# Ledger of designs, part 9: VH-VL binders against eRF1 methyltransferase catalytic subunit MTQ2 (MTQ2)

Target 1, 221 residues: eRF1 methyltransferase catalytic subunit MTQ2 (MTQ2), of Saccharomyces cerevisiae (q03920)
Amino acid sequence: MLPTPYVKCDYDKVYEPAEDSFLILDCLEKEHDFLKQKFGNRLAIVCEIGSGSGIVTTFLMQNKIIPQENSIHLAVDINPWALEATLDTAKLNSCKSSFLEVIQADLNSSIRNNQVDVLIFNPPYVPAECVPDVPGSREEADQWLDLALLGGKDGMAITDKLLRQLEQILSPDGVAYILFCARNKPKEVIKRFVDTYKWNVKLIETRKAGWEVLSVYSFTR
Key: E = the ipSAE of ESMFold2; O = the ipSAE of OpenDDE; V2 = 0.75 times the mean of E and O plus 0.25 times the DockQ between their complexes.

## First folded at step 4 (VH-VL; framework fv_axatilimab)

Design a1c (from a1 with heavy chain S32Y L105W; at its last look DockQ between E and O 0.60; V2 from the best seeds 0.00; counts 0 for: pae E 10.0 > 2)
Fold by ESMFold2, look of step 4:
Structure a1c (fold): chain C 221 residues (1-221), chain A 123 residues (1-123), chain B 107 residues (1-107)
Amino acid sequence: as target 1 above (221 residues)
Amino acid sequence: EVTLKESGPALVKPTQTLTLTCTFSGFSLSTYGMGVGWIRQPPGKALEWLANIYWDDDKYYNPSLKNRLTISKDTSKNQVVLTMTNMDPVDTATYYCARSYYDFWSGYPFDYWGQGTMVTVSS
Amino acid sequence: DIQMTQSPSSLSASVGDRVTITCLASQSISSYLAWYQQKPGKAPKLLIYAASSLQSGVPSRFSGSGSGTDYTLTISSLQPEDFATYYCQQSYSTPLTFGGGTKVEIK
């Protein structure tokens, strides 16, 4: 059982770790042997899109889920409070900050270079009529939280954008871990993705979270 | 094999509290995903969902009735209990308990129902 | 709250007829839709779950279809035991809601 990081952040401004966060941690622990076998003899670039509190990135770092010590961890978020929270959480758990880079970016705008070996994405998956606008200022706390949660029609607006770019993001041997809720219709999404790209997609785990059922899938070529 | 049976008073007076017990067999609420819900049907009218409870003690209530409803379970006795406060003649209905399987792929149907128990609220 | 509008409210049909009942949700429910049959004096019985999956023990003349907001229950060849009231029910979100019912009567 790998230790869960202690989180340091202001939950008025940053998404609080919840069942979706913990499901991702458990999936990464379950996948530890697979990732060790896959990346055990080379440096890896690990990217979390939507790092939020930093709990997932810190879990990867503190537990050496990616075995090479000098591997690079990138935490990407558009929310400047989330970037601060990610650094604070890593520091609280004694992680080497020189191998953690935080990047303020929308989705993956700066990482489409086929270099990411492990991608983790906990998208804004809650269905809504539309995706919220990016807040106009750092201090609009409620609007940052909505952006972390609301994923447009079927909760897939942001996730669909990522899936269309996945071929450009992942290295040839890369793996992506993407979270869905039941209302996203992941079975249908995955069928369309596999029909289009011929990737291997595997259900890692499902978990109840209130009324919602969450699932994490791995995507590999 | 799977059975559910409702028990409780057939008559209650307005303002009293109704207590209904669902006793079931052929499954256990210790099993991941298992739950029991309550649904009522006034004579000649459509079905109305009241509440669900699941193996992990998560509870869901119809918001229109939430302040009147309490659901609980006793897994060792294979029982689920519903209480409904402040009964009114409009609450006269047949009350059913039904099994719900909390599963991503199934759509959470009520797959087995009790026979129902008629509750009349007398003025 | 998601409203379920079921149509028709009643219909008359003969043994052997093809019967179609529709259920419209006030918003997309992602195939989280069940169909129940209820005979007078009896509890509802599950026929179809997840919009199109046939419950074990239900005759193959029953089928479900649809997506988004529009769902249909079809009885391909009506039998004497099929005269009943049919309800749809969404489980996409709480509160769980039922349609108003469709009574299928003998012509």
Scores: ipSAE 0.006, ipTM 0.540, lowest interface PAE 10.0, mean pLDDT 86
Fold by OpenDDE, look of step 4:
Structure a1c (fold): chain C 221 residues (1-221), chain A 123 residues (1-123), chain B 107 residues (1-107)
Amino acid sequence: as target 1 above (221 residues)
Amino acid sequence: EVTLKESGPALVKPTQTLTLTCTFSGFSLSTYGMGVGWIRQPPGKALEWLANIYWDDDKYYNPSLKNRLTISKDTSKNQVVLTMTNMDPVDTATYYCARSYYDFWSGYPFDYWGQGTMVTVSS
Amino acid sequence: DIQMTQSPSSLSASVGDRVTITCLASQSISSYLAWYQQKPGKAPKLLIYAASSLQSGVPSRFSGSGSGTDYTLTISSLQPEDFATYYCQQSYSTPLTFGGGTKVEIK
């Protein structure tokens, strides 16, 4: 079992790692050999959208899921506190800052097209009446937390947005790992990608979190 | 072979507490994905879910009865216990324990059932 | 709570008949739907799980289909031993809920 990073962040401002986060870590551990084989011999761009506490990005870095010397890690989050947390968490775990870039952005708006080799996305997936607005200031801590959690109707508002951009984001050989819960109707999403878009989608890991059925799927062209 | 068996009193007086024990074999509640649930069925009526407990000691109750129900497990004895307080004649039913297993694709079906035990609430 | 509306409540059929039972969920349950058979004086028996997966040992004449809110249990050719009451059950969310049951009687 690969070590879990120590997290340094203010949980009043940043999403606290939970079952979903840990499931992603397990997924990445499971996919370690695959990722190493596929990307270990070239420069790879690894991008986490919604880095939050930085636990996933730091996990990738400290455990060298992709060889560190051959990887650049992009941690993207719309929450400025998440960026700070990501840097702090990485530092706390002795990750080299030269291989990590934090980017404040909405999803992949600041990422060049077709460059991401490994994409990790832990979306706000909790069903809600609506997707929260982006706070107007850094001081609205609670609102930033809501952004990390609430995904609109069926919790898919943000996930759908990302899915629509997935082809644009990934390199030709890129892999995306995306987390779903049962409420997100992952089977329907998978069917669409497999049958309609002709993508290769694989279930990597599943877990019961409370009554929630969490899953992580890999997406490749 | 998976088996479950309910045990407890056949007769309970109103306001008393019902304690039912499910003794099972063929699986363990220390195994990931394993759970046990209680379902009851009044004579001639439909099934009603009561409570579930899982390997990780996660517990779920029917909200309509939550304040009256307590579910617990003894993994070492392969037993699950359900207590229901303040019994009323309306609670007269056959009570079943059943194995509930977790699977990503399957959800939480009850794949093995006990034979059920009839509980009559009467003065 | 998710309500499961099962229809019909009862039906009469003959041996060899195709029987269809429907279960409608008050909201999408993402195929977390199971079907059970119950004979008088017996415990329910799992027939189908995950909406369409046949439980081990269950005859192939039983099948399940559906998605979203609408699900169907089909018995392609009713056998004498199939006269029973059938229940659907969702496990999408708690509380777990069952349909009202469908009694399949001999015509």
Scores: ipSAE 0.250, ipTM 0.748, lowest interface PAE 2.2, mean pLDDT 93
ESMFold2 (binder alone), look of step 4: mean pLDDT 93; pTM 0.947

Design a1d (from a1 with light chain S91Y T94Y; at its last look DockQ between E and O 0.04; V2 from the best seeds 0.00; counts 0 for: pae E 17.6 > 2, placed apart)
Fold by ESMFold2, look of step 4:
Structure a1d (fold): chain C 221 residues (1-221), chain A 123 residues (1-123), chain B 107 residues (1-107)
Amino acid sequence: as target 1 above (221 residues)
Amino acid sequence: EVTLKESGPALVKPTQTLTLTCTFSGFSLSTSGMGVGWIRQPPGKALEWLANIYWDDDKYYNPSLKNRLTISKDTSKNQVVLTMTNMDPVDTATYYCARSYYDFLSGYPFDYWGQGTMVTVSS
Amino acid sequence: DIQMTQSPSSLSASVGDRVTITCLASQSISSYLAWYQQKPGKAPKLLIYAASSLQSGVPSRFSGSGSGTDYTLTISSLQPEDFATYYCQQYYSYPLTFGGGTKVEIK
């Protein structure tokens, strides 16, 4: 088992690592040899959308899932507290020698260039009537947490937006890892995606976390 | 001047373990990006990659040889060692070590090679 | 695994000829391709890296081109010292793989 990064940040403003976070870490560990073989001797661009506390991006760098010298890590989040937390978590775990850049953006608005080799997305997957508005100020802490959790109808509003853009984000040989909960109805979503885009989608791991069933799928052309 | 030289037995019996040492000079495995790989060539046949080891002790192996290979380094002695278990006559080949280093734009080419050492596997 | 297919396996040429050797990868390797020259009884020598970059000390009559899956080594005017076997090699992903070789012989 690869070591989990130490995380310390203001959990009033930034989503605390939980069962979904740890499932993604386990999936990346399971995919370690695949990713190392695929990207071990070339420049890879690795992007996490919704970096939150920075635990996933730091796990990648800390454990050389993608070799540190060959990779550029981009951490994207709309929440400015999450961007700070991501940088702090990387520093706390001695990842300063890695190429890490943080970007304040909504989803992938600045990265639709077919250059991302590895995409990680833990979306706001909790069903709600609506997706919350982006807070008007950095200091509206409780509103940033809602934005990290609430995914609109069926919990799919943000994830569906990402899936429609995936063709423009990934490099030709790229892979995306996306988390779902059972209430998102991932089997139906994936059937629709494959019928529309003709991609290869593979279940990496499923885990029961309390009353929720979580799953991570890989997406490749 | 960068040089690499392979050393080890010229003759190995079937089922025995082959141990090859690459001794090099003109570069160091303490330098970020540096690596050494092993490549073999059966008589009259094409080149076949075996394994690489890098400055940070990261290791890669040819999966077609399953778990027969072990690579290690001693940075202070400028040496890399390859061990190959359960030798068979089909493993008869010239074995080369070569430098691999990261050029950010081009990746890890084998830019300097040793002269090679012929290893025959026979009863 | 990425398979590298070289063609031709062998060719005969005269001094002064233009020689072209091709290498086809089973998937895109994004120009992470090297070309090596090997003379009988000698170790391989790196000629070209990154598909088109000439290694220091290699004569300018050697050139590399291509992208994606299709790559070419060209010798613009063959010299007596160029009769050798040539190998391509991808280093895009592990396992590293070589082509089967192209033997360039005197006609």
Scores: ipSAE 0.000, ipTM 0.449, lowest interface PAE 17.6, mean pLDDT 85
Fold by OpenDDE, look of step 4:
Structure a1d (fold): chain C 221 residues (1-221), chain A 123 residues (1-123), chain B 107 residues (1-107)
Amino acid sequence: as target 1 above (221 residues)
Amino acid sequence: EVTLKESGPALVKPTQTLTLTCTFSGFSLSTSGMGVGWIRQPPGKALEWLANIYWDDDKYYNPSLKNRLTISKDTSKNQVVLTMTNMDPVDTATYYCARSYYDFLSGYPFDYWGQGTMVTVSS
Amino acid sequence: DIQMTQSPSSLSASVGDRVTITCLASQSISSYLAWYQQKPGKAPKLLIYAASSLQSGVPSRFSGSGSGTDYTLTISSLQPEDFATYYCQQYYSYPLTFGGGTKVEIK
């Protein structure tokens, strides 16, 4: 078992790692050999959208899921506190800052097309009346937390948005790891990728967490 | 080919413990999402779920029988074991083990079943 | 616990008949519903999963439909080999629960 990073984060401002986060870590550990084989011999761009506390990005870096010397890690989050947390968490675990770049952005809006070799996405998936608006200032901590959690009417609003951009984001050989909650009913969307778009979608890991059934799937062309 | 087979005593005395073994092939409980469940059926009655165990050793029990049931797996032997304590004549039933692959995308509830083993509880 | 209520408990039909069996869940099960066929002395056989997905090898005359709490198994044209007992089962949440069964008998 690969070590879990120590997190340095203000949980009043940034999403606290939970079962979904830890499931992603387990997924990445499981996929370690695959990722190493596929990307270990070239420069790889690894991107986490919604880095939050930085636990996933830091896990990737400290455990060298992709060889460190051959990887650049992009941690993207719309929450400025998450960016700070990501940097702090990485530092706390002795990750080299030269291989980490934090980017404040909505999803992939600041990332060049078809550049990401490994994409990790832990979406907000909690059903809510609507997707929260982006806060007008850094001081609205509660609102930033809501952004990390609330995914619209069926909890799929942000996930769907990302999925629509997936082809644009990934390099030709890129892999995306995306977390889903079963009760968000993502099946139809995923089936579309498989049946219509002819993508490869594979279940990597699944776990029951209370009332939630969480799964991480890999997406490849 | 996926196969499951139940084994255990056909006759159990009241108050004794029933131990059933499910031996399977064609799949592994090391595979994420994979599970094995036990279901019983009294003669002429409906099916009743007993317990499930999954690849990650997560276990679920029928609440009505939870205190009497223990499920375990030996992945290396492709076996799942169910123990049920304090057997009573009311527990007389055919006991089935079945594969469950829990995945909201392509998962099956119980897609493969053993032939079942009849267990009679009698003095 | 989620209760599964099947109706009818039994029915008589002839070869060629359209047969419908209903399963009502006490709460929404989000299509996590399976249908099984069981013949005397045999183990249940999976027919339908995810409410409407046909299991491999199952004849196309079997179909499932429904959502929320209400689900239906349909046999479009009953064949001699279809006389059996059918069960619905939810796997939305634990404990897993089965319906009471529907016995399809020959008229």
Scores: ipSAE 0.021, ipTM 0.641, lowest interface PAE 4.4, mean pLDDT 92
ESMFold2 (binder alone), look of step 4: mean pLDDT 92; pTM 0.945

Design a1e (from a1 with heavy chain S32Y L105W, light chain S28D S31N A50D S53N S93D L96Y; at its last look DockQ between E and O 0.09; V2 from the best seeds 0.00; counts 0 for: pae E 12.5 > 2, placed apart)
Fold by ESMFold2, look of step 4:
Structure a1e (fold): chain C 221 residues (1-221), chain A 123 residues (1-123), chain B 107 residues (1-107)
Amino acid sequence: as target 1 above (221 residues)
Amino acid sequence: EVTLKESGPALVKPTQTLTLTCTFSGFSLSTYGMGVGWIRQPPGKALEWLANIYWDDDKYYNPSLKNRLTISKDTSKNQVVLTMTNMDPVDTATYYCARSYYDFWSGYPFDYWGQGTMVTVSS
Amino acid sequence: DIQMTQSPSSLSASVGDRVTITCLASQDISNYLAWYQQKPGKAPKLLIYDASNLQSGVPSRFSGSGSGTDYTLTISSLQPEDFATYYCQQSYDTPYTFGGGTKVEIK
């Protein structure tokens, strides 16, 4: 029931919110009581990797899903247009910019310090022969969109890198929310992750949208 | 106690179709993530991957063999079958089957191998 | 196809020597690398998976290291049973290619 942010974004250059985006919003709303209980007595560091239009980060801030108002929200994207869109979307919905930082980075390269309390990742999950190269300039708009979508072999190339680094990213009490599609084979992925790292992984929600089946899982120590 | 064993003809004439069977025990292809692959080795040369099949019937083939390969399984018999058409003397090699596990970031190591079967292609 | 370049192609060593074998991938394979040992007339045997993880039952004198495109197998003190050919293999993407092999021979 929580309101969806108004988005201010150039969809020629930035991934438009779609069923995957809205599934993540619904999962975060569903998890509101859990997050309130877990972080209600302290400031939290919240990070979205691949912020895109900014809709997810803005939803978190707008609705105070993380209850302490001075908690820090980090929005990470390699696409400079996505960073601009994230700031614009947050401003359009009256979110305080002093608690939002946008970071141009490839994946999680600048956040491996065990300080992230809540991690949100909607990866490029579409299977492809390879992961696209980073575009040479901001003005190569169609290349930025491919980078947002194409996830290499089984759509897992980028997500697999994140999963291997998750122990270094999350704080001791941290939680990560990661989206998969059925072609990613998430049950296999999660089996391997749990066998390797001994974490708790919980399915939050599954949704069929056209020919895609999407799912969001939470990861905790 | 994982074992695999290859069976099939030792001699094949050029243009004929080779059929190799891998019979295994100590694991099942109904188990999530399990697979079996085929690898060959010409005399004195390096290993060459041919094909894999997994528990969910997902199949992967080496494209250099121009669709000459077909892989199938019979989970109830613990068998995997490789068929290779239009055999040529250059296909003379020892053929191995081996177990693999589907794990996107762990790779697919072939952790148990059969003893191999030598296949000679000549008149 | 991902090319796997092993070096050296052959080496001669004595029992007790430390030997090092390298494997270079033509692109980043994210540690999806295995090492195999093969003795004459026998099937390959898995030694190392995920670049550095020792397979069960493999002696601790074997170790793997590296990342990205550059990987190394080390035998810290060569034993008589270690004279064999060693292969690396990537499993990042199909076709799952092997290196050309490194033959470790008695000096």
Scores: ipSAE 0.005, ipTM 0.440, lowest interface PAE 12.5, mean pLDDT 85
Fold by OpenDDE, look of step 4:
Structure a1e (fold): chain C 221 residues (1-221), chain A 123 residues (1-123), chain B 107 residues (1-107)
Amino acid sequence: as target 1 above (221 residues)
Amino acid sequence: EVTLKESGPALVKPTQTLTLTCTFSGFSLSTYGMGVGWIRQPPGKALEWLANIYWDDDKYYNPSLKNRLTISKDTSKNQVVLTMTNMDPVDTATYYCARSYYDFWSGYPFDYWGQGTMVTVSS
Amino acid sequence: DIQMTQSPSSLSASVGDRVTITCLASQDISNYLAWYQQKPGKAPKLLIYDASNLQSGVPSRFSGSGSGTDYTLTISSLQPEDFATYYCQQSYDTPYTFGGGTKVEIK
C-alpha cells in the first residue's frame, strides 16, 4: 500500500479529503503499473481538476506514480484556497515544486487542448437544487466549500460539462479517471461513451461509502 | 447454498417490542458487498421494505418507521436482528429477511429470501 | 420517496398468452429495478434484476425491459406455474419501494 500524504489545509476553506478522495488514491495505486508503462518513458502532463486539499496530486508526486523527472503536474481549482492548500500539502510531503503548477481556473479553461496525458477529476457530485455561484471574493469561504460539493439537481452539472470537453482536454493517448456516484447514473454515461463515441471505458474501483456508492472509471479513446 | 430463516414470536401485544432474528448460511456478513434486509407484507397487501444492514455495519431504515426500528448483526453467528417498538395491530404482517448483495454496476436486489414469519399484533 | 406505480393491479390470462406488466417510477431510477414473483404462502422470488437481467434459474419466457421511469415485465407464453403475484422494486434510493403488485389469474 502506497502512503497517503499528510495534508496541510484549512478545512473551513477547502474540501476535506473523504471517501471519494481516498477511492481515487486507491484507483491510482491500482493503475500504477499501467500508468508507469504507458507514460513512464516520456514527458507526461498530469492534470487534476479540482485539486482541493492537494491530497491526490501530492499522492501522485510523492509516490512517483509517473516518474517525477518525466512528469509535470497541473493542479487546477477554481478555489484560490485550494491552490494554496495544494502547494502546502505538496511541500509538506517533500514534493519538488518545480514539477508542480497550480492554476486557478474553471475546469480546463486555462489548459491547452489535447495535451493532458493523465486527467483526474473528482467532481462536485452531491445533488442540490442548483449549482452554487462562484464567490466574488476569497473571504466567502463557505461558498467555496459548496462549489466543491454541489453538482446540481442530479449532481451531474459539472461532470457533464467536463465530459463534453474530455476529447478536447486529453492527448491522443491520454487517460481520464473520473469519479461517479450511483445517483449520477454512470451507466448512462458509460453507454454513451462506449456506444456512441466509441471510447474505452473501464471500471477501476467501486466502493460503498455511507449513503453513497462511489466508482472511478477510466476513459480512453 | 444460500439460506435465510426468520425466527421470533408469532404473537405480540400492542405497545410491545417485536424482536426478530434472521439466521442465514451460505454467505457471510464479513464479505464485502453483503447485506441483509427486512421486508414485511401485511395479509393481502404489497411488500414494504423496513431496514438493511451491511458488512461494514452501515444501517438504513425506512423513514416512516425509523424511530421504531433497530437493526444489528452478529457476524460470528450469521445472524441479523430487527427490533420494532410500539407494535400496533396495523403492523400485523409476514416478516421476511433477505440477502441484499451490493454491486455498483449490476444493481443487485434481494436475491435470496427467508420463508417469512407471520407476526400478529393483538391484545 | 420514490413511488412505484404498477399496472394493472390484476389480470386474467390463459396458458400460452403473452402477459405484460408495467411499473412506473416517480423519477428516473436508472434501471435499478427488480421483478419478483410471489405465490400464495411463499416468499417472493427474484426474476429480473437491473431491469433486464434474468436471474439464474428463471425461465427464458420471462424478460424485463425499460429505462428511465418506465419498465415492463413480459411473460412471452404464460405457463400454469406462472399464475402468481408479481412485484417491481426500485433499488435506486432508500427507502427501497415496491410496486403495488399485479395478480395474474387464470381466465
Scores: ipSAE 0.034, ipTM 0.669, lowest interface PAE 4.0, mean pLDDT 92
ESMFold2 (binder alone), look of step 4: mean pLDDT 92; pTM 0.939

